# Ledger of designs, part 19: VH-VL binders against f1miw6

Target 1, 251 residues: f1miw6
Amino acid sequence: MPHFAKPLLRNIITRNLFNSIKKKQCLQYLQTLRTLQYDGFTTVYFGETDIPESLVTGEDFSDGYYMPTPTWCVVHAGGSQGWVPWKYRMFLRDELCIKQEDNLFFEFCDVVKKAYGKCAIVVKERRRQDATRPKEGKETEAQAHVPSVVNLTSVTCCPEVAKSYGHKLLTLPSPYNYLNPLDSAWSSLKWFIINNRKEFCLQSVDGVYSYQYILFSDLISKGIERINLSKWRTITTKVRRWENYYLGKLS

## First folded at step 6 (VH-VL; framework fv_acasunlimab_arm2)

Design s08
Fold by ESMFold2-Fast, scan of step 6:
Formats: structure tokens, sequence, C-alpha cells
Structure s08 (fold): chain C 251 residues (1-251), chain A 119 residues (1-119), chain B 110 residues (1-110)
């Protein structure tokens, strides 16, 4: 059956809120976060989202068959103070598998320390999934995980690095997507792209990759900018309502 | 296609019980929170209760203690068990799917099933 | 519970008219409001979410706005197929209290 761009805006993580292991992880995460907030830590959500070029061009993929598609990874962070005063990053997925940007997290920690002081940096847990296809080692990317390192696919987040800047790094359990305001921000960005892509789509121009990138990055920048402080406060207040709900239900 | 189909409605006497079923198809049922919403003849919509994917439930004050919502994810069915029925419970009962990325508003509704509580 | 007061209860207008429905919450609901259309004998259909966001496939003549406690829903050029009862619904109270709908506005063509 044909697939539409709209399904990409939905969180695909299963809403299993009462699995006993995840329930305990969520409760511990929330208790730790609240303790840090009461101790004066500023909460900052750090994460990434994938934007396929087909979302910008409006091309539909039918039959769901697998095809290489150019996909961009956008990395940013935000919270009740708005987007952090750190330049968001964009990476082509194919290039990320060759050169991981290990030093970005050091720069990020320094920037938010200067802006907010000590921070509770929240990163999303990587979804654990067994491959439905043969497990013969053909896909070994991101299988190496060091216990002291939390990996986004684009940036290596290290608890020890965060601590050296006075921060605490927390991992948000995957099935509790309503606890991550960044997911709402990413949805807003993708809706902005869908509604404004015609203004930035380049007429057919052969061999002008750098110009196409400029137009694309401008579209992304404008979408990010539209998620202002007021919108972030609305999003984070909704997250706090969900946090109170899970604290009351899980404890 | 993505749909919800209610069943089990009918005429029942006050003080008795009735169980409604809501069968889902075309989507991964276990990923969604499910609500029941009712509408008395000629009246407005009234939220009855919800069940989220882990099985915990919440009820409107008017039905708390009398109604129970449950789900069977293996069969893709949500249930509304109605006990100690009153004439005021007469309504069309809708099964509704909570939007996946938010809570509390609905993106899919069944056609409804009529429950008449009368002697 | 958060009480949703919807007005008017009913209205009659001519094809092409602009019609406006108002919904007032008993407390600030911070844009957590949806609007539904219900045609006689049918289930409701969501037209608007988060106070002002139009559902995909819903005609542009439908719009909504508002903030705090005051919200409005507008049909800019009423069509015969728009004959229905319209409901607002708040979801700001979740999980602290139940979901609540407005009383509904019946829209008819004169």
Amino acid sequence: as target 1 above (251 residues)
Amino acid sequence: EVQLVESGGGLVQPGRSLRLSCTASGFTFSDYWMSWVRQAPGKGLEWVGYIYSGGSTYYAASVKGRFTISRDDSKSIAYLQMNSLKTEDTAVYYCARDSYDTSGYFDLWGQGTLVTVSS
Amino acid sequence: DIVMTQSPSSLSASVGDRVTITCQASQDIRYYLAWYQQKPGKAPKRLIYDASNLETGVPSRFSASGSGTDYTFTISSLQPEDIATYYCQQYDSLPYSGLTFGGGTKVEIK
C-alpha cells in the first residue's frame, strides 16, 4: 500500500506504559529529574530527527520497498527556555557512518553551562528492536555500546563529559515519548517543511548541489525559528502534565 | 481499512448489566489509548472513560464504580462493562481512538451502538 | 472538572454566510482544544486540534483561533454539507480530571 509523508510525523514507539521494567525505569527517571530540578538544574532536551529529501520534494514512495534515500539528520536541543543558544547541526546520513562528530558534545556542554549554568541533559533511549530479517551481521552499525556512553546516531553523549561541566546526563525511556518535548518540536519542524517546501524547491537545475543545500538549510532554519519561546513553554508545560500523570500512576 | 466497530448494545432493564465491545482493524491496536464517549438522545457528547495501552483506566464521576473498561490486545478489542444501569445511561456509546502523538483528543471513532435502559 | 460553555446552542444561516461559534473554558486550557463536526446519525469527525490546527483534507473555509479561556470556530462561507452539530473539547485537564465537551452548536441552513 502507498505510504504518505504524514505517517513520518507520528511517534512510532509503542505506548506500552505498564511493562514492569519500563515502568520502573520511567519512575526512576522522573524522580531523578525532579530532584535535579529542585537542586537548581536547568532541564535541556538534546536529540536528533531524520528529514528525508522526499519530505522536501513531496515525492511519495509506494509499495514500501526499500530504496536508498538521501536523509538528513538534524541535531538540536531545547526546553522551557526555548531552543538552546547553540547552532543546530545537519548531517547527511551517509557521511555520519564514516565520521562521527565526537567533539560536538563537549562544545554543547560548554555552551549550555555558559547560558544556563548546571543542566540536566535529557537524551532519548535508543529503541531496542530485534531484526525481523536474518541476523547475520550485515547491519553492525551502532551495535557497539559502551555502558558509560549514551549514543545518538549523530553525537556521542558521555555522562563523564557532562559531569566535567557540572551537568547530569539522563536517559529518557523509549516508550514514554510524551515525556520528550523535543518530539513535539520535531513534528512542528516537519509540518513547517511540508507547508513551505514549494517556496524553497529549486526548479530543475543539473549539478547544483551546493545551491540546493543552501535552500534546504534555509528552510530548516526558518522552521526551527518558528518554534519560539512561547511555543516551547506550551510544549514543556504539556510534558510536565504527563510527568505528573506517570508519577501518580507508576508510584 | 482503519476502523472501529462497536457491538453489544440493546434494550436492558434498570439495575442490570451489559457489556459493549469495540473491535479495531487496520492499525496496531496495542499502541493506542482507547476511550468511550456517549451521547443521550438529543443531547451532547459526554466522555465516559479511557484505558491506556498498559491497561490502567480512568472514569467520569457519573459512571465510576459502575462501569469498567478493559482491553484484549491479542484480539484488538476494547470492552465497556456496564453494571447497575440507570435510565440516565441511555445513550449511543462510541468507541474512540486517542491520537497517537497526543492525549485526550480523538482521531478515529466507531459508528456507535445504542443502549436503552428502560423498564 | 473544567467546564466548557459553548454558544450559541443553535443557529440558522444562509449559504455563503460566515458563522462563528464560541467556546469558553472555566480555566486556562493553553490551546489544548479540539473541534468536532457531527452530522445527524453519524459519529463525530475532528476538524481542528490544538486550538487552530486544521486537519488534513478539511476545507479551508473552516478555521479556529483562541487562547487562555476563549476560543472561536468559524465557517467563512457556509455550504449545505456543513449542516451538523459542532463540539469543542478540552484536553488540558488530563490527567488531573476528566475530558469535557462543550454543549454543542446545531448549525442549520435557512
Scores: ipSAE 0.005, ipTM 0.417, lowest interface PAE 14.1, mean pLDDT 78

Design s09
Fold by ESMFold2-Fast, scan of step 6:
Structure s09 (fold): chain C 251 residues (1-251), chain A 119 residues (1-119), chain B 110 residues (1-110)
Amino acid sequence: as target 1 above (251 residues)
Amino acid sequence: EVQLVESGGGLVQPGRSLRLSCTASGFTFSDYWMSWVRQAPGKGLEWVGYIYSGGSTYYAASVKGRFTISRDDSKSIAYLQMNSLKTEDTAVYYCARDSYDTSGYFDLWGQGTLVTVSS
Amino acid sequence: DIVMTQSPSSLSASVGDRVTITCQASQDISWYLAWYQQKPGKAPKRLIYDASNLETGVPSRFSASGSGTDYTFTISSLQPEDIATYYCQQYDSLPYSGLTFGGGTKVEIK
């Protein structure tokens, strides 16, 4: 009788239960999204991506030399109508400000209401490992009533805030990443950066940081603009094909 | 280092079974879709099947009903169980990584393992 | 299945020559196409994805273009190390149909 079989059995049961729960969550998400679309809600996908400075500079430390790589977080939203007419946000991960997060989502909801009317706002759920207890001093009575699923974005997306503007907030369950067109948009942005970074040199650490920021912002803006309405429509058409597949398989 | 290593290939008689393994290292295996691609001697690439990060599988018509793909995320291993082997299954079998961001193209390949089906 | 027709099946060229390979899909695949290089005895290496995006670290002499059903892969100045078989692969068919590769183009030196 192998004693080491006990941990494996618990892991198998946990995985099967997790997969069953995620399957049910995906089906419910898709049914809810389709209902909202039929009711005239405009679907917008809201999210973020990380852009390490090493991706822009092309620096290689494979010889055993290590330097910290600052990482920029780009926040934007889009859908079948293209990028939303909202100025994307960009901030250093290490300088994340909770006050800015709260203000950003309120502003976002107002902007998309004015542009599209009522929206179904789709955000990714955070991985289990990201759903950790808040640091001391951040925990509040309000946080004690947070939904069981957390957002993947650094911007706090509160369902009640969305509702106050006439929107509905939906959480896309992992691992159904093919249902998120933003992942395709972010991949396109990163490849634009890699292929065009030679025109933008951040090799100098000690000087002209304001000019380097201007060049970096310009590179990001150009990369975002290359993902035009036509590309967004193609991406969202592929997402709808995946949605139809999962609706048929999971129901 | 980020790599895939296939094992389990060899000489087998027609009608028998063989199981291939693909051991991943250097990345979070559970986040990725995995595919098997084969290449008969002197011929082109042929996609065999894939397994999603959530465990769902899809197979090429030529192997459907005979081959099964599975994964053990705790060990970072993907498997290809080949039943009712035919001489036409003789090929180098590659394990390939597909990202959830890429929708079906491959960014990492193993070295391949040769399967010869002959009496 | 979406059928990928690749041409020519083989070609011979001199170092420094411009080499062009074409790939035609049996139906519209938008731009969901990748190109791979396979040197003798080795696993394939992806050079291009989404029809025209060059993989990091791949020399600029490699390029590709196309949309819909017609795709082109070009080596602007053939080098000895480029001698290989090149494959296109579509991925528009997911999840309803399987992935398909072109038949391959063997590039040899004269």
Scores: ipSAE 0.011, ipTM 0.537, lowest interface PAE 8.1, mean pLDDT 79

Design s10
Fold by ESMFold2-Fast, scan of step 6:
Structure s10 (fold): chain C 251 residues (1-251), chain A 119 residues (1-119), chain B 110 residues (1-110)
Amino acid sequence: as target 1 above (251 residues)
Amino acid sequence: EVQLVESGGGLVQPGRSLRLSCTASGFTFSDYWMSWVRQAPGKGLEWVGYIYSGGSTYYAASVKGRFTISRDDSKSIAYLQMNSLKTEDTAVYYCARDSYDTSGYFDLWGQGTLVTVSS
Amino acid sequence: DIVMTQSPSSLSASVGDRVTITCQASQDISFYLAWYQQKPGKAPKRLIYDASNLETGVPSRFSASGSGTDYTFTISSLQPEDIATYYCQQYDSLPYSGLTFGGGTKVEIK
């Protein structure tokens, strides 16, 4: 009789099934990661964070000039050894193209192989992205078949590319982001930006107004530098404790 | 014994199809990327395609759309299905195992099987 | 595709001679180069990987070096059993471009 009850029950069942699947995925992820670690793989967490210009420039420009806030994407990786010895990348959201993504991840895999040997590279679960389907029949280049990752706004990590360097690519299930130490590093970076942006401001006078501009690269570089090896060890130790907790809970 | 053995080669007419098999033994087949490499009589080596341990495939432009690589991990066999064969496809076809610690170079090769495409 | 130009196409040398083969890539391949030996009627065998690393069990008379676009393979003292065709192969472009081999160098004894 209550027609709305059937859709509600379906939603409850769907949520419970999703939660059950995610717990199983998390357990499998943790077991695989531990096996790789015991087999000599170095764990590195690879990812990105968004830095809106408003976080860097501040909000109090009551005098004069207002512009829309672009968002910058910062890409880096780290682990118990600290930040990887690879220059972090910065780019505007929606300016990323597949060729840049491919070059970044290839370079990354090569750098960490030379620095650490075989790595377990941990990335976050990605949202589904709509793939363009031009279906042009003009296939002239000897292009290896890769998962079609077009029209994305983030770096693409190809498991086959990682494998070609001797690495294993692992995907951390989305509800368990606190098992990713990189998220703690990103929080520390954003905290540093908020509390130190004034030191990196450039002031200019335009007409009768005084404007402050911030050097994004300098502020972000200094923030990344402040997340040193000691801080990374603290963060990764905390993650290890959470991993142990979840292995006990989900097994 | 760690080895790869190809089979299924022979004489075929242009436009026809042929399937090659590569039987692996002595190692955990499912852990390895497998490749097909061919060599026309008196000519050099030419890469044909890959199949990764997860089943994804990659092909040279010269065979894309005509050839399909697959694998049966339970039997430790890789396959090369060759459709719409051309006289230019005449070659010895090698099955090769990609190195586990870095892919793209080959650490184990089969003996090869000859495919002759002529009328 | 990355084009691999291998030189010479063939050479004849005496036992004990130093033999040098070169391989040039159309773009920087960052040391992602292997060298193979193919004896008549047999499958290729990898001798060198990552531009300069010698495979276990391969005689020390074989060596290789190079960087960027220019790579070299050397046999320091040619032996009769070294009669073969040698191929370089790049793997820098994986997985977004095809693997490519050099044209091969046939090594014969005078």
Scores: ipSAE 0.005, ipTM 0.385, lowest interface PAE 18.3, mean pLDDT 77

Design s11
Fold by ESMFold2-Fast, scan of step 6:
Structure s11 (fold): chain C 251 residues (1-251), chain A 119 residues (1-119), chain B 110 residues (1-110)
Amino acid sequence: as target 1 above (251 residues)
Amino acid sequence: EVQLVESGGGLVQPGRSLRLSCTASGFTFSDYWMSWVRQAPGKGLEWVGYIYSGGSTYYAASVKGRFTISRDDSKSIAYLQMNSLKTEDTAVYYCARDSYDTSGYFDLWGQGTLVTVSS
Amino acid sequence: DIVMTQSPSSLSASVGDRVTITCQASQDISYWLAWYQQKPGKAPKRLIYDASNLETGVPSRFSASGSGTDYTFTISSLQPEDIATYYCQQYDSLPYSGLTFGGGTKVEIK
């Protein structure tokens, strides 16, 4: 294009190159995953979701502003076999920086090895959204190729740890969240919470926090249990269809 | 030291077989996709085949059905089994490591081993 | 397979000259292109990946650009140690088709 503006062309080229890198990463992720599945690896999706207390008890509202509410981080994993036979974790968000549970990922890898044998463990790459996000510039493409340990807010997922148990750790590129069945499970959990929270909004004896925690824990546990093997098979089938779509579109 | 070392090259008669080995050291071999690339005397580079970390393989049309790539992650070795060799297979054979993100470009190469197919 | 056509096949230039090598793909390869340098008697060394990214430790006189089917590699000021054959390589075909290299460009000093 002779008339294309030079500054806009430069910016479009940078964006297209970054998008192309993500497209290539997704295709390679899908092919690696399928190769592992054919080699007998069991696919497990490992991740976390945030459940604000306002979702459970209702939003605080003062002076026309939304009041901050405590947020709980739930960590679990699942796949076509259902939820993994591992006790899910639940952490208060504002305590995560001081409650770094070292070795949690070691325990997880050991449990799934005993349950399923060798696994392909899929985690989502960390989203860049805040002050530390890269400025529009030359480092964006280079950063996409840097090897790194994937950290959930509560768990460090180390490829070497996974490998020591016979597993493979895979990172799902950020734009392709529909390739993660765990996201659908989390949506089902939140939908269950919204529709059943009133059963757990009881008048607290003495208003103590521990009573509130017990109610939240019970609600969340029941929500997780409602996402049974049949539901997981439905979710996993949907993901498989999306994978086939992306394989056809990206190749 | 991060290194790839090829071995097994030599003179071989047309129609016979030869097996090349590529020994890796200094890195976690099982995490990388590996390729074989060859270069005929005085000619350019030609990709031969690719093996994924899980063992699946892909081959150039010129060698498909005759060559087999395999790997032994416990020994950190990749193999190229060459069957029904032709004079056109005469080349220096390189073992190459794909980049960490499996992007299809190579960041580490061996020194190469010469295979001569002649009577 | 995607065919990579590289030109020229050889060139001779003086120290300090700007050298340009071109690579054309038979179809759109979406920036999935690397450039390699092969010195006599040695294995290739990657200089450029993803069409324009310079490898760590490679001198800044090497650069590359391009999009779609047309790609260019440039040495801004040729040095004696740059005597080598240079190759482009596409990887857009993964995983369904083979990787392909250009025919190579032999760079010599007058």
Scores: ipSAE 0.000, ipTM 0.391, lowest interface PAE 17.1, mean pLDDT 77

Design s12
Fold by ESMFold2-Fast, scan of step 6:
Structure s12 (fold): chain C 251 residues (1-251), chain A 119 residues (1-119), chain B 110 residues (1-110)
Amino acid sequence: as target 1 above (251 residues)
Amino acid sequence: EVQLVESGGGLVQPGRSLRLSCTASGFTFSDYWMSWVRQAPGKGLEWVGYIYSGGSTYYAASVKGRFTISRDDSKSIAYLQMNSLKTEDTAVYYCARDSYDTSGYFDLWGQGTLVTVSS
Amino acid sequence: DIVMTQSPSSLSASVGDRVTITCQASRDISYYLAWYQQKPGKAPKRLIYDASNLETGVPSRFSASGSGTDYTFTISSLQPEDIATYYCQQYDSLPYSGLTFGGGTKVEIK
C-alpha cells in the first residue's frame, strides 16, 4: 500500500462528514415534504419488509441443521388515510432480481392519483445492508439499461413516472427511519404473525406447498387488515411530532 | 423463537461500573428501536433509555450522564453501560423492543437480569 | 416529565367480579397509552395499546378506554389467572421527554 493514513483520525473525519451531510439531507427532505403538504399533496409512504418463513413456522436450526430459510418481501403503502387502496404485493426474495415487474409503480401511481389526487410519495433511501446483490446474466443486463432510481429492492420507483401522474417522489434519508410511519406498520404486522401463526398451522399437508402458501398469504392479509385507520392516524401523528422536533433541531 | 435475553447482571459495589447485554433472536434486530426498563425490588417499572435503529439515544433524567446505551447490529446485541453505580440503581433490568416513530410502547421483553449495588 | 397517577394501588376482588383501574396523566396524552400485565417473577406483557386497542391473543374480558388525561382499564369477569400487577404507560412525550409508567395496581383475590 503506497499511501498510508492514520485509520482512527480518517474514520472520525469521514463519520462526522457523513453525519453532517445526512443532517442536511434530512432538513431538505422535511422542508420539501412540508412545502408539498401545504400545496395540497397527500403524503403516502411506499415501502417493503422482509418476512422470513422461520418467523411464521417458528423453525429453529440450533438443533444441528443449518440452511437459509426462504424470505418473503411484502410491498405496500400507507399514510394518515390508512393503507392505500392498492393490493399489496408479496415476492419470494430469491426471485426479486429475476421477476421485478416493470408496471407495478405505474399501477401504484394511478391508484393513489384516483384515490387522493396529487401525492408526495416517500420511499426510504436504500442502505447497503438493504441492497439486493444482482445475479449474473439477463437480470444484470436488464437492470443496467433502466434509467431510474431504485429505492426499493422489489419495485423500481421512477421519478418521471410519478411526475406523469402529478406526484412527487421523495427519498427519506437512510438513518432517519423514525420519520417513516411504515416501519411501525411493519412491526405491527410481524407481531401479528408471531401471535397468530399457530392458528394457521403453516405446515405441509402431504407435501402440498400450495396449501402452505394459501395459509401464509391469508395470515399476511389478516395482519395488514389489523393495522386500521385509527392505528395509521396514531402512527402518522407521532411521525409529525418527530418531524417538528428535527425541523427545530436541524434548522 | 422471537426473544430477547439479558446478561451481565450481578453484585457490584457503589461507584463501580457494569455492562449489560441484550441478545436478540428471531427478528431483524436492525429494524427496531431498543429500550432498557428497570424495576427495583417490590417497586414499579421505570424507563431507563432508548436507542433508535439509526443509533441515536435518549435517557431518563435519573441516569443521564452515567448510563450509555449502544448496539451492535451485526451481532444483534444491545448494551447498557452503567457507570458510577448507586445503591438506588439496584433493580431487575429488562431489555424491550419498540417500533420506530409512533410508539414508545413495548411488544417484546427479555426475562430480566438482576443488578444489586451494595457494599 | 408527564406524571402518570394510577389508582387504586391495590384491590381485592372475587372471581367473576368486574375490576376497573384508572390512570390519570398530568397533561393530555392524545390516546398514547398502553396497559401491561406483570405476573410475579415475570416480564410485563402488553395487553392494550393506543388507549383501547386489544393485543391479539388477549381475552376479550380485558378492555380499555379514555381520552385526554383520564384512562380506564377493565376486566369484565375476573379469573384466577388474571392475578397480577397492571401498569399504564404513556408515550406521548417522545421525542421531547422520557417515557413514564403508572405506579401499578396489584389485583388479588379475596
Scores: ipSAE 0.007, ipTM 0.460, lowest interface PAE 11.0, mean pLDDT 79

Design s13
Fold by ESMFold2-Fast, scan of step 6:
Structure s13 (fold): chain C 251 residues (1-251), chain A 119 residues (1-119), chain B 110 residues (1-110)
Amino acid sequence: as target 1 above (251 residues)
Amino acid sequence: EVQLVESGGGLVQPGRSLRLSCTASGFTFSDYWMSWVRQAPGKGLEWVGYIYSGGSTYYAASVKGRFTISRDDSKSIAYLQMNSLKTEDTAVYYCARDSYDTSGYFDLWGQGTLVTVSS
Amino acid sequence: DIVMTQSPSSLSASVGDRVTITCQASEDISYYLAWYQQKPGKAPKRLIYDASNLETGVPSRFSASGSGTDYTFTISSLQPEDIATYYCQQYDSLPYSGLTFGGGTKVEIK
């Protein structure tokens, strides 16, 4: 039984080190964010969420077979001011490997600059599996370097692009999901879809693909719009309280 | 069917212990904060405690140190372990699911299970 | 902890009447308030969240408003199926302390 103790302890040590690093990263993130806020930066949270078509149309299950369902990636940003005045984007997941809009982050930075002035743009840390993709040596170094941070699968976020508009780009560390108001907004959107998808299903029966897409886009737009300024203030106030809690706990 | 079902209630003597279970079905249990809320006979609602999706817990002052909330996400069950029971703990105990955005208000409740603490 | 004072404790009204229930917090709860309906022998059902937002599927005769420490819940035209006890609940205390409910208001029809 002693022979099992050492491998288990090594795994525990590795996990504890990882957790210690994440606590340090969280504290540094919060201190940096608060400094920027005190310096007059407007905080905007920029992110994405996946909406499988099965969430819109209902469950697809027959005879024990699991069929892949097309998934849409919705990209938007918001904060205490509500949703940013930037048209949200929707991308079909299986087409994201063919990115046609390389200038999307430039457009985003320009829009929020015109709306709010200098911003602290917060993007959440990507999942571990996505972050471990191997690259050429020089590419790996470039990916690990600050100027080449990719935080979303749908949009390439570059700190130097943000800086050219007077912004600061921050990465929100995992696992501190309660520090991201977008996660609450995305949850509200998905709840809206679940509660209103019956109308989509009924009205789309006789539609052609373009009409069905219009109905689908309308449902998503209505869900986003339902998350109004009042809801955003409630969400961001709770995030602020969690930030204060972690600042006290992690110091 | 989306539901919560409490079990484990009954008659118990003061100073003894009792464990309640809350079995969830029809939703992804691991995504939700879970709370226990109790209601003494003929009285109002009293929040007991919650457990976050990550496992961290918080308790009302009246039960802190005596009650423990835990969860088994693989079985979709939340537990309330009640130790050092007092007659004042007599109540219907509800299991409640926090709203999808984990805000501290509840969107799904079980039917409740009665716990009577008496000699 | 935050104390929630609800009034009246009970009321009796006729079908079609306007019913008003109030909830006062011991400190500013910044709109972090929900309202629940509990019918005899049943678990509570949430009708209102964030002080004024009506749940999907809840009849429009139910409404709520308020700010700071003072909150109001209204049934504009009481129906027989509205016989229940109504509770307010604050969640402003998270993550620092626990949740608290008002004492409840029993609504009966004459």
Scores: ipSAE 0.006, ipTM 0.496, lowest interface PAE 9.5, mean pLDDT 79

Design s14
Fold by ESMFold2-Fast, scan of step 6:
Structure s14 (fold): chain C 251 residues (1-251), chain A 119 residues (1-119), chain B 110 residues (1-110)
Amino acid sequence: as target 1 above (251 residues)
Amino acid sequence: EVQLVESGGGLVQPGRSLRLSCTASGFTFSDYWMSWVRQAPGKGLEWVGYIYSGGSTYYAASVKGRFTISRDDSKSIAYLQMNSLKTEDTAVYYCARDSYDTSGYFDLWGQGTLVTVSS
Amino acid sequence: DIVMTQSPSSLSASVGDRVTITCQASQDISYYLAWYQQKPGKAPKRLIYEASNLETGVPSRFSASGSGTDYTFTISSLQPEDIATYYCQQYDSLPYSGLTFGGGTKVEIK
């Protein structure tokens, strides 16, 4: 294969500006998070993941009569205390995800307050759904800013709502996914689905798709339960080591 | 079908450059961290470096400053740019997908591509 | 770097035998250890993660244990299809230093 020694200077400059801005955001995030933890806030990572039904069925739909099924959006939260004692949500993309924005974040804030007291709620930065994100893909110093409202596809996370329950809402900058233990949980869930889906695939006898949704929900629930307290402590300890590294490197 | 396919290997002279590609299919590539692992002929496995879903990279000391890992999520491809190649870099290069923990063990591997550095 | 010392470098055993491979880390790695099987001409396959957790679909004759610096991998009843080179790998070192594999143990049948 032909190879190119390095990118054009313009591309290097653009990348370096983006990285510099994100490093500042990461340092601010980490300093704020540690201050909240010292003040007794429980850290909770709140987020979503998309699970296509084709991941569950594992079938090659190109060889038969099969219409593409919508993607499911799974919403949950966890931390060093394990999964939060909040009923995880699962929405079909499109209409169902939009409708579920009504009171979900209020309920979430109330539940974690009752379970843990004041929480530092960490949400991953969403590029296209971030209301304060720059319109164009290139970031300059003038275009980089902290989101005032964090918006997942399935739910709107309002800082003022979190504050009303005594919580603090933090946005984890997108380039630092290894600082988000929830991403590791989601990867484990998807691999659990792939390795166990044959137990839950609809058998071709009487082929009613409503039964598939029951099996699909059971599979996801078992996958979520696989990430027990011990696993969450392991994952969050690893995240803590990365946080310490970046606090030392960036400050 | 969930798979990784490496390409771009071949014979190259010391001091030259070579770029490897790792094409992913059957999963949401942008959700996963990717790594490169190499194996010299008749020798053991050696980790080369990582790229996280957000684009940040980390390298083994033996290749730091010479090798660069990048990714194109729109094409589901990870790259390994190898500069200033040494005879010691001769190996089969595997791309691998990270799993469960935030870093460090692998659940999906490509078939590997051979890079031979000799004069 | 954390150095992983794997023993033995090779072994030969009969079908049905118990096979034991050990890995010693140069420092405490807190159960952050995986075991891989590599058959000739093939990519490695993960069998064990977090020191003792068996991967889905891997036969129950494979097991592993250990803590701190000392880790063990066992095949309780060696089968012909188990002929391969086995590697341990630590992942406790990131982000402070790189990942490291053991030197490998080649398992052959007598």
Scores: ipSAE 0.006, ipTM 0.445, lowest interface PAE 10.0, mean pLDDT 78

